# Designs tried in a protein design chat: VH-VL binders against DNA-directed RNA polymerase III subunit rpc9 (rpc9). Part 14

Target 1, 130 residues: DNA-directed RNA polymerase III subunit rpc9 (rpc9), of Dictyostelium discoideum (Social amoeba) (q54lp2)
Amino acid sequence: MKIIKKDKEEIITNFEVLQLLKHKRRIEEQVLLNEFVNNVIRYLETTPASKQTIESVKECKKSVTKLADTSGCKILTGEMLQILNIAPSSEVEVHLVIEDCEDRIDAKEVLKEIKNSLGEEAVIRDEDNL
Key: E = the ipSAE of ESMFold2; O = the ipSAE of OpenDDE; V2 = 0.75 times the mean of E and O plus 0.25 times the DockQ between their complexes.

## First folded at step 10 (VH-VL; framework fv_rocatinlimab)

Design H1 (from F1 with light chain Y92H; at its last look DockQ between E and O 0.62; V2 from the best seeds 0.55)
Fold by ESMFold2, look of step 10:
Structure H1 (fold): chain C 130 residues (1-130), chain A 123 residues (1-123), chain B 107 residues (1-107)
Amino acid sequence: as target 1 above (130 residues)
Amino acid sequence: QITLKESGPTLVKPKQTLTLTCTFSGFSLSTSGVGVGWIRQPPGKALEWLAVIYWDDDKRYSPSLKSRLTITKDTSKNQVVLTMTNMDPVDTATYYCAHRTYDFWSGYHFDYWGQGTLVTVSS
Amino acid sequence: EIVLTQSPGTLSLSPGERATLSCRASQSVTDSYLAWYQQKPGQAPRLLIYGASSRATGIPDRFSGSGSGTDFTLTISRLEPEDFAVYYCQQHNSYLTFGGGTKVEIK
């Protein structure tokens, strides 16, 4: 259930926060805390975290890490965190997450591994259905 | 019980092409997170990484040797093949293949190695 | 390219003594992507430590790794006769390179 670690410290992804909050034991008398928790859950359910599983997140980390393995590039801990939290859907978004990306790693390959592991949102075009 | 074994010629003439085969058991190269790499060691000298191929057919090469190396796999035969062109006496070394595996925390590493095969490049 | 410099080149010790082997990287090795290998004469390398400090399967606890950034250490707390070998560090943060090795030999 832990996904990212830096120097033996664990960093929590939005997916992990959502899972923890959804399974948090509630104490009825804590009205303001319960309301805050509900608001955070509501927000996170609009993010990529709501479409992730532990398996998809692990696969994403494995596949993106492979691109950096034995290559001339590195993927920093913070960059991996943002890949998982943001789930970049375009090369532009990959460039925003990975510092100096053009000099380090092929953004098209990173995007491919993200989509293969975290999935692509299925879309049905209205024109295609008419 | 992962095992790997290198096979191929032990003598090669300069300018010829070396072809080495790694035959392995105890794992599948179609499994996500798995690769096979090649590393060489000239007699009495340090280890030098050559190439790796991953389960999805991604390939990496040592940047100084990339133009001379080709790595391929045959998953159904449990084999990985390394081809190295324009052999030179300086390429005389023991050539190893090794299993590359993924650890969730530390990434990829070589955990099991073949016994190695000495390739001599001479006359 | 990350160059790994191992020191000392040769470490002459007796069984029962503590061995400390150094590996210094020319630039930081991110996320401690550093491994240690043991190689005995005529044999293939054997993985000892990965992730700077995690022992590989079947490696006794007298072997320990530590360090981060540019400085890494392999420690053998109490040398056994079978531990006399050459030890290599290896990084996989940028391409893959090995150190030059440290030979641990019987005094």
Scores: ipSAE 0.652, ipTM 0.846, lowest interface PAE 1.0, mean pLDDT 87
Fold by OpenDDE, look of step 10:
Structure H1 (fold): chain C 130 residues (1-130), chain A 123 residues (1-123), chain B 107 residues (1-107)
Amino acid sequence: as target 1 above (130 residues)
Amino acid sequence: QITLKESGPTLVKPKQTLTLTCTFSGFSLSTSGVGVGWIRQPPGKALEWLAVIYWDDDKRYSPSLKSRLTITKDTSKNQVVLTMTNMDPVDTATYYCAHRTYDFWSGYHFDYWGQGTLVTVSS
Amino acid sequence: EIVLTQSPGTLSLSPGERATLSCRASQSVTDSYLAWYQQKPGQAPRLLIYGASSRATGIPDRFSGSGSGTDFTLTISRLEPEDFAVYYCQQHNSYLTFGGGTKVEIK
């Protein structure tokens, strides 16, 4: 369930947060464990996190990391988190997530990897439900 | 068990092309996240990365040597081939192929290495 | 390209002593994309640490990696006779580069 290693800094994705909170809710057998927590769950369910799987998240990070691997480009941890959480669906969105993208990495390639790993449906956000 | 072995000529003349083959076992280059890279080491000197090829046929080269390098794979034979053109005595080194794997947080690293093959460039 | 500078070039110690090896990057290495390798004479490099602090399979716990950004450290808590070798740090955040190596030799 948890993607991060125990001995690493705990930087978790929205997907992981959502899964953990849902799991906690199930264990507690409480529908309304905490109003704030439930609101967070409700919110995250409207984000790409609700359409992600542990496999898709892992694949996305792997693929995007490879773009930077042994190349002149970099992907920052914060940028990776945003990629996973936001699931950019356009090159413009990629440029919003990756600072100075045009100087660092091909936005088209990043977008391609995101779509291939997370799926095209997973990158579509139900913005109208917010 | 993962193993890699380098093969090819051990003596090359200047301006000739070096062709090295990495034959490996214990893994498949069709597996997502897997790569095979080449690293060389001149005698008594530090390691230098040359190239890497990934499962999806993505290829990466050292920027300084890119024009001279070509890396290819034959997944069915579990082989990766490196060619280096216009060899010079300065290219004399032990050449290693290595298995490259992925970790979620640490990215990619070379976890298994061949024993290396010494290539001498001389007239 | 990120240049890795290792220090010291040579470290002379006795078995049982603590070894501290430094690797400094010319630029920040993101996500701790830093690995350490051990190389003994006539042998291929062996992976020791990846992700700056994760031990590779089969590596004794006397080896540890730490650091972030531009400063990384490999520590051998108590040197064993088999630990006398050359150690290389390596980054893959910008292309792939190795440090110049630190030779740990017996005093």
Scores: ipSAE 0.407, ipTM 0.815, lowest interface PAE 1.2, mean pLDDT 90
ESMFold2 (binder alone), look of step 10: mean pLDDT 90; pTM 0.927

Design H2 (from F1 with light chain Y92R; at its last look DockQ between E and O 0.72; V2 from the best seeds 0.59)
Fold by OpenDDE, look of step 10:
Structure H2 (fold): chain C 130 residues (1-130), chain A 123 residues (1-123), chain B 107 residues (1-107)
Amino acid sequence: as target 1 above (130 residues)
Amino acid sequence: QITLKESGPTLVKPKQTLTLTCTFSGFSLSTSGVGVGWIRQPPGKALEWLAVIYWDDDKRYSPSLKSRLTITKDTSKNQVVLTMTNMDPVDTATYYCAHRTYDFWSGYHFDYWGQGTLVTVSS
Amino acid sequence: EIVLTQSPGTLSLSPGERATLSCRASQSVTDSYLAWYQQKPGQAPRLLIYGASSRATGIPDRFSGSGSGTDFTLTISRLEPEDFAVYYCQQRNSYLTFGGGTKVEIK
């Protein structure tokens, strides 16, 4: 998990949350909290977060950030978070994540970077488990 | 340590093509997140970004100079080449190549620069 | 294109004094997308600050960056003799552009 710097905004992905919760010790006196945490874990395990690694998440962020680097386009922090958490598998999904995508960035290029970094398997969702 | 060095002609005639080579050490352009860019500076003037190439062969150009610029890399030789066509005296400048790196908080920036090479365009 | 205007053009100060350099953007720039460089005569630029406020490796703590939106500042708390140089701000919010520079010269 990334260290939150005092003066900067940090993106915390579902993957990071999942990892944190999995390693968190249960509090015996807080049954409801434990149940809540377990439910969150179960949910996140059905999302792309369960198929991600710290390396793949970093790579994806790096690659997608590059698309905006030295260009006329911009990827917002919230959009980046959604890209990582949702792991779009189609151009249509990219358009759903990035506002006014057609005017800002090439959805095909975004999708390519996502697939290359997160992997095809990590992008494919098991919709039946949601 | 990271080092970069620019090489090429120091004198170019108008309408000719400039070819500059950046030879670097201390890093590989096969490493994810790495890029190499070119920046120029006319004598006594400000800096102007020209182009950048990334590890995955993604290329970016200054919008105003895009039609005149080509950037390529040879990873095995640790070299990046910039070509600029139709040179004019106004293109007289010190040309720098620079290492571009990725930071998870701030994104990309130029952290190491070559010493630059002065290119004069004159008849 | 985002234009960066640096002020003042020239700043004359003595060693030990505080230097405040301004960089104004024609449009809003994300903090993470603003950097500062130092250039001494006959030398290549050196990265000082990235992400508006993060010091590059090896940069003394007397250098600090601040600001947001359209207004950014580089501060040198106590000028050293080696700090007299030209300073450039740079943005990558829209392509990549540099300011016109501020020359810090000895009074």
Scores: ipSAE 0.509, ipTM 0.836, lowest interface PAE 1.0, mean pLDDT 91
Fold by ESMFold2, look of step 10:
Structure H2 (fold): chain C 130 residues (1-130), chain A 123 residues (1-123), chain B 107 residues (1-107)
Amino acid sequence: as target 1 above (130 residues)
Amino acid sequence: QITLKESGPTLVKPKQTLTLTCTFSGFSLSTSGVGVGWIRQPPGKALEWLAVIYWDDDKRYSPSLKSRLTITKDTSKNQVVLTMTNMDPVDTATYYCAHRTYDFWSGYHFDYWGQGTLVTVSS
Amino acid sequence: EIVLTQSPGTLSLSPGERATLSCRASQSVTDSYLAWYQQKPGQAPRLLIYGASSRATGIPDRFSGSGSGTDFTLTISRLEPEDFAVYYCQQRNSYLTFGGGTKVEIK
């Protein structure tokens, strides 16, 4: 987990923010801060971040980054962030996230990797029912 | 510990097809984020990347050599095979296979290399 | 195609001196897409630096990388006898290419 480094500023996904806020320890007397944190959690739970896991986010970044690895194109850090935050579900949405997509990378392949890692994964977070 | 070793003929005649095998241990090519690549180095010259194959059988080839290269894997045998057609004396080089790994922040890179095998193309 | 130009071609230094090796790219390279390798005579290359500045496992801290865009630097703060070798930079911003190398030799 390399969210913050002394010599570098890291940009994090909505999923990472949601995880940090859900595991944040609360001081009962900080009612305004606790209310604000709850409101941010509530918002993030309406986004694709609520359907993600540490594993699915890592797999998505790993698989999408592979498409640009050793190829004639690249995927920018900001574009990768938007892929994870938005979780595009169509080629049109991929084209909106990746600037000049048809000159750079096959949107069908990007969408395939997104679906295999984020969009079609089922995540059960109830250990009693597995 | 991750190790890789190249094997194949050391002498090939012009126009023949070169087949090289990379046998590895210490990792699995079924693991997400893993690949194996091939790089060559003519005597006294710079390194040149040839090809890479990833855990999901995705493949990349150097654009200048793509028509001559084929890379395949056998995950159960821990092997990757490179074929290069229509060999020419200019293809004389030491051929390396190398482990390609993913870092969450920095992406993919070659971290472990085989010792290399010299292939001479001469009549 | 991104061409990496390394300079100097040969760097003659004594043990204990600071070595500074340059790698210049013909186009901008993201710092996460630049690596440095060391190759001793008769040996395979060894990864030193990836992501322009991150040391690979087992690489001593006298090796450091820096730079961004088109200009990258490998620094060896105090040369040890085992550091006399050829050093290559490598980019993966567009396909994968290596520089021509810088030979660091004993003066």
Scores: ipSAE 0.589, ipTM 0.804, lowest interface PAE 1.3, mean pLDDT 85
ESMFold2 (binder alone), look of step 10: mean pLDDT 89; pTM 0.909

Design H3 (from F1 with heavy chain G107D; at its last look DockQ between E and O 0.05; V2 from the best seeds 0.00; counts 0 for: pae E 13.5 > 2, placed apart)
Fold by OpenDDE, look of step 10:
Structure H3 (fold): chain C 130 residues (1-130), chain A 123 residues (1-123), chain B 107 residues (1-107)
Amino acid sequence: as target 1 above (130 residues)
Amino acid sequence: QITLKESGPTLVKPKQTLTLTCTFSGFSLSTSGVGVGWIRQPPGKALEWLAVIYWDDDKRYSPSLKSRLTITKDTSKNQVVLTMTNMDPVDTATYYCAHRTYDFWSDYHFDYWGQGTLVTVSS
Amino acid sequence: EIVLTQSPGTLSLSPGERATLSCRASQSVTDSYLAWYQQKPGQAPRLLIYGASSRATGIPDRFSGSGSGTDFTLTISRLEPEDFAVYYCQQYNSYLTFGGGTKVEIK
């Protein structure tokens, strides 16, 4: 998702969307009555966004970017957004998020950085607990 | 205002180690998001990134030159030091240190530069 | 490694004219990681544009960046005497690299 700030368009994470919508819900009664907005909040609360903080999201972006620096490659903006929103929990998922990952960066190291920054609990999927 | 200044030897013999110091003011490497990098430019040629160090002491090097480079910082002195081993005449260049500010989506640029120091590698 | 090819190598213009500088990447570069620098003889590079189209602090409005993918452009709407210099584009999708530069000289 994108948000326009003055003369600059910014891409925002699900975490940011969730925080924004929750904030609006707290201060605006019409938001409470908007079923669509409430449904979006409910959905996002089931995603990694509900377990993220602004610091953890920034840390994840930083660490993965730095890892990419070491690898002599760059994580695309869209890839980074997916990393943050999806919070890959396996190397396979990393490969799904990062295009041509095997040719660009070590998926294992990426996964490690994601887990270290976002937290293990924020990365673990429900299926992993079955 | 942000300022950076490179210092060190201007003449190095082949196979010797180059040590350059970047002294800066107007910012601190204790500030989150701040980085200082080194870039060189051979005479009449393009710029080449060498290394960067961040506020959290994380370091990154050019993949091609990583084995020869070491970057460190002294936050209390507002200094960053770059060492480059096994210097060769091909390494003759103007060496710059530069300030980098972390931006969530656009952080791969240097917004403030030192004046640069010419390092000549010669016997 | 992404190679940036800048064209033309030299651009001869008069003050007041419009300058259009091209930077072509051998591979796609995300807008967020394309920058432009100005360098005058004996001076360090100065950041002009970052994120392909964002002006750095203190940069006059006559400088603008545009483009996406593999083709980027720096435009100087009306050349001032102080604008005659070498301009470099820079990317970091695969290794941080710079273009060969375009020299804008007075006609």
Scores: ipSAE 0.037, ipTM 0.653, lowest interface PAE 3.1, mean pLDDT 88
Fold by ESMFold2, look of step 10:
Structure H3 (fold): chain C 130 residues (1-130), chain A 123 residues (1-123), chain B 107 residues (1-107)
Amino acid sequence: as target 1 above (130 residues)
Amino acid sequence: QITLKESGPTLVKPKQTLTLTCTFSGFSLSTSGVGVGWIRQPPGKALEWLAVIYWDDDKRYSPSLKSRLTITKDTSKNQVVLTMTNMDPVDTATYYCAHRTYDFWSDYHFDYWGQGTLVTVSS
Amino acid sequence: EIVLTQSPGTLSLSPGERATLSCRASQSVTDSYLAWYQQKPGQAPRLLIYGASSRATGIPDRFSGSGSGTDFTLTISRLEPEDFAVYYCQQYNSYLTFGGGTKVEIK
């Protein structure tokens, strides 16, 4: 997702969008904007982003990048973004996210790293923490 | 303009539960991005963050004290309440409530603080 | 869990001198989620700097913050009598933690 803020553009994950919107300062007179933000939050709460933390996202990026380096390949930024947004749960989904996966990296190992980092309760994340 | 005031007992016996109320004015907890947190400072020692609650009822607790803490709010009364169970003499400290700044990227820092209330835990 | 280590513990200086206070994080603090507070005896802390380098409203220009990653600095270019206090850094990248404080006292 593409966001323009403070004269810069950046690509951020659904988790980052959810965190930004949840803590966005609201101007109560901007009723339509506030309703739009609420609708986006409701949608994102149904995605894997709602179960992620800054720690789990960072660990996933780190571990998948290390695996790719060991395999002699590079994971594209768009591929990493989709890994985080989709949270692949099968080798088939890993193959859909990583282009030419069979020629680049072992999908079984990638899935293992994703599950170890983004697994539902495997990383510190609950209602009372970030 | 923005003001916060802590209220509650100043003397608590060991193993009792402490209940502190933060009453504030000059802002509303229904305003997006606003949070109220609790920080304590033992006499002569450093600040220690305890908990925070946000306008959307999202809550965060210090990991080491999480099992002993509960934070709640009453937006219509402009109040935030902290409870801390199983008090011990080492919990003797000045307890502050504080408003978090209304800046989206830096909304985790505390810009306005209450005067603090000293809570002594002893027999 | 990010631990903040402030140094020195005590800094003894005279009015008019330059103070340099260090805050070192155990892990990189993403996007400079770091704040500095001043606390005088018997008073609540006062926010000085947020985002590592942005001065809070009403804070004089003699206070400046710098740094990124794991190393952050608060500089007071010319100490005034009112600046003798304890200074704390705080990070909000992962949980909320405070440093141990640096006491700036009159020599």
Scores: ipSAE 0.000, ipTM 0.490, lowest interface PAE 13.5, mean pLDDT 81
ESMFold2 (binder alone), look of step 10: mean pLDDT 89; pTM 0.909

Design H4 (from F1 with light chain S94N; at its last look DockQ between E and O 0.04; V2 from the best seeds 0.00; counts 0 for: pae E 6.6 > 2, placed apart)
Fold by ESMFold2, look of step 10:
Structure H4 (fold): chain C 130 residues (1-130), chain A 123 residues (1-123), chain B 107 residues (1-107)
Amino acid sequence: as target 1 above (130 residues)
Amino acid sequence: QITLKESGPTLVKPKQTLTLTCTFSGFSLSTSGVGVGWIRQPPGKALEWLAVIYWDDDKRYSPSLKSRLTITKDTSKNQVVLTMTNMDPVDTATYYCAHRTYDFWSGYHFDYWGQGTLVTVSS
Amino acid sequence: EIVLTQSPGTLSLSPGERATLSCRASQSVTDSYLAWYQQKPGQAPRLLIYGASSRATGIPDRFSGSGSGTDFTLTISRLEPEDFAVYYCQQYNNYLTFGGGTKVEIK
């Protein structure tokens, strides 16, 4: 499935939405609105946005844009938005967010740049028991 | 302050290989988001982009000239080298190197240029 | 390749006048990846505008850029004596190409 998004300034990332909602001033008497905002925050905390920082988002865009430039193509703003919102973890997912990816850019290299910028350090945990 | 300076031969014979060196200061080519490119301008004509090399050694060449061009860097010497093979009188031009930088909204672009060096190709 | 056509080829004006320079692309320049440069005789190009409308560091506000898609303009609101030069547009959307230039000369 190919995802096509319009390139417009009104589109913002899930990370940006999460940051805006967390800093939104609340009016205690607006119980319904406050509950809606809480539900949206709860949802966004389950997405890659909750693990992102302004620095990781900037680095991802910088590195992927350079990769596209050296590959002789352009990553559309909507495609970049999807990369940031979904944080693709496989070449298949990269192919889903970049239209006609096989004709434009090496999905393996895109995935490498995504992991280098948005990826978390490995968390090493001991086995609990059993 | 960012500065760049081109050096190399001013006269080259046809079929020879041109080697130009860009020596720069005021930035490091190991810094993420930084590149150095080469652009030429034949006398009385428009500018023509040739090549760029980025901090992570990624490169891009002009499609019409890519078989003749090689760009390399030496980060410890603050140098970028352009090699162009099989020179022809049509390649007579002023050759510039330029600093390439990243802007979040507007992408990569050339902001600082060297003075340029005229290379004449004559039989 | 994206071909950039600049017009007029020469623009003859007096100091204090408004200059409007045109750059037309053969294909859409997506996200307005377009730059403007100033070049004086015997000198390297100087970056004026990038991203179609963003002024480079140290460029006076009398220089402004606008446009999108295939049509872009550089405007110099009040010409100063030092502004008489050749101006090039350059797109950097997929590859890098330059326009043929517009010479702004003193009338």
Scores: ipSAE 0.061, ipTM 0.673, lowest interface PAE 6.6, mean pLDDT 84
Fold by OpenDDE, look of step 10:
Structure H4 (fold): chain C 130 residues (1-130), chain A 123 residues (1-123), chain B 107 residues (1-107)
Amino acid sequence: as target 1 above (130 residues)
Amino acid sequence: QITLKESGPTLVKPKQTLTLTCTFSGFSLSTSGVGVGWIRQPPGKALEWLAVIYWDDDKRYSPSLKSRLTITKDTSKNQVVLTMTNMDPVDTATYYCAHRTYDFWSGYHFDYWGQGTLVTVSS
Amino acid sequence: EIVLTQSPGTLSLSPGERATLSCRASQSVTDSYLAWYQQKPGQAPRLLIYGASSRATGIPDRFSGSGSGTDFTLTISRLEPEDFAVYYCQQYNNYLTFGGGTKVEIK
């Protein structure tokens, strides 16, 4: 299993992390790490990441970006990351993720794109397992 | 026990390429989580990280020196090689290779160091 | 790149005194990915603390690390003669960087 090294500036989504962790073989000699990885997997399985696909993530990124372009604004990388990881299910949540949303983009339209791309089920978190 | 030793030229002319070899024992660079890094220290100055190579051949370089640095490994020989191009007198320093370990709580750290080799760049 | 600022540059103390060394990061170091090294003249650095607060193997308990975020501290509870050296902090939250070092010298 390839370890995510800290001397790397890449930002990856929870979905990508989950996929990486699930598909990589455990490192037998790193017992504590494996335990940690298992815990991370279990946690991420309770988040929108567990219901996402490569296609849905790409589509979400594309559609939200397109919407932003149409609105004459840009979605920041950090905002996009949060959109994907949190998968807002309400306009209020969109406002929490996108800074100055009311001045930049229509939260209702953003929410619509998120739901259309990720799916209604993907925006539902398992709050009971947190 | 883990040991590392740096070898290579101790005198380099300006604009030439420095090649240093780290020969180590007590561990294998095929072991997951293991890395070997290079750190230099100009006389009387602070430490500066240069590069690191891992068991899976993943490499990281100092952003400021990346264009000049190349790090490679030969696992079978327990060696790591660092090349640095276009050397300048400002690159005069003691160069260390060091063993890097990983822990998910604490991250990466250099727990074993070579004694270092002084490289002087002068015409 | 994260810049580590160590203070003071030089710390003059007597054996038996308490030494407090500071390492400040230009931005937050996640998961306390910070290490401390000791270097004596003519020697390679020696790992003292990793993970901000974990002592490396063989390191006496008079050495302790603390801190989180941007502020970290190395403490030597009672200085021994062999403790007079230069100390470096290092972060590995991003690209590896070292602090400028703090020299602990005999007063």
Scores: ipSAE 0.021, ipTM 0.637, lowest interface PAE 5.2, mean pLDDT 89
ESMFold2 (binder alone), look of step 10: mean pLDDT 90; pTM 0.917

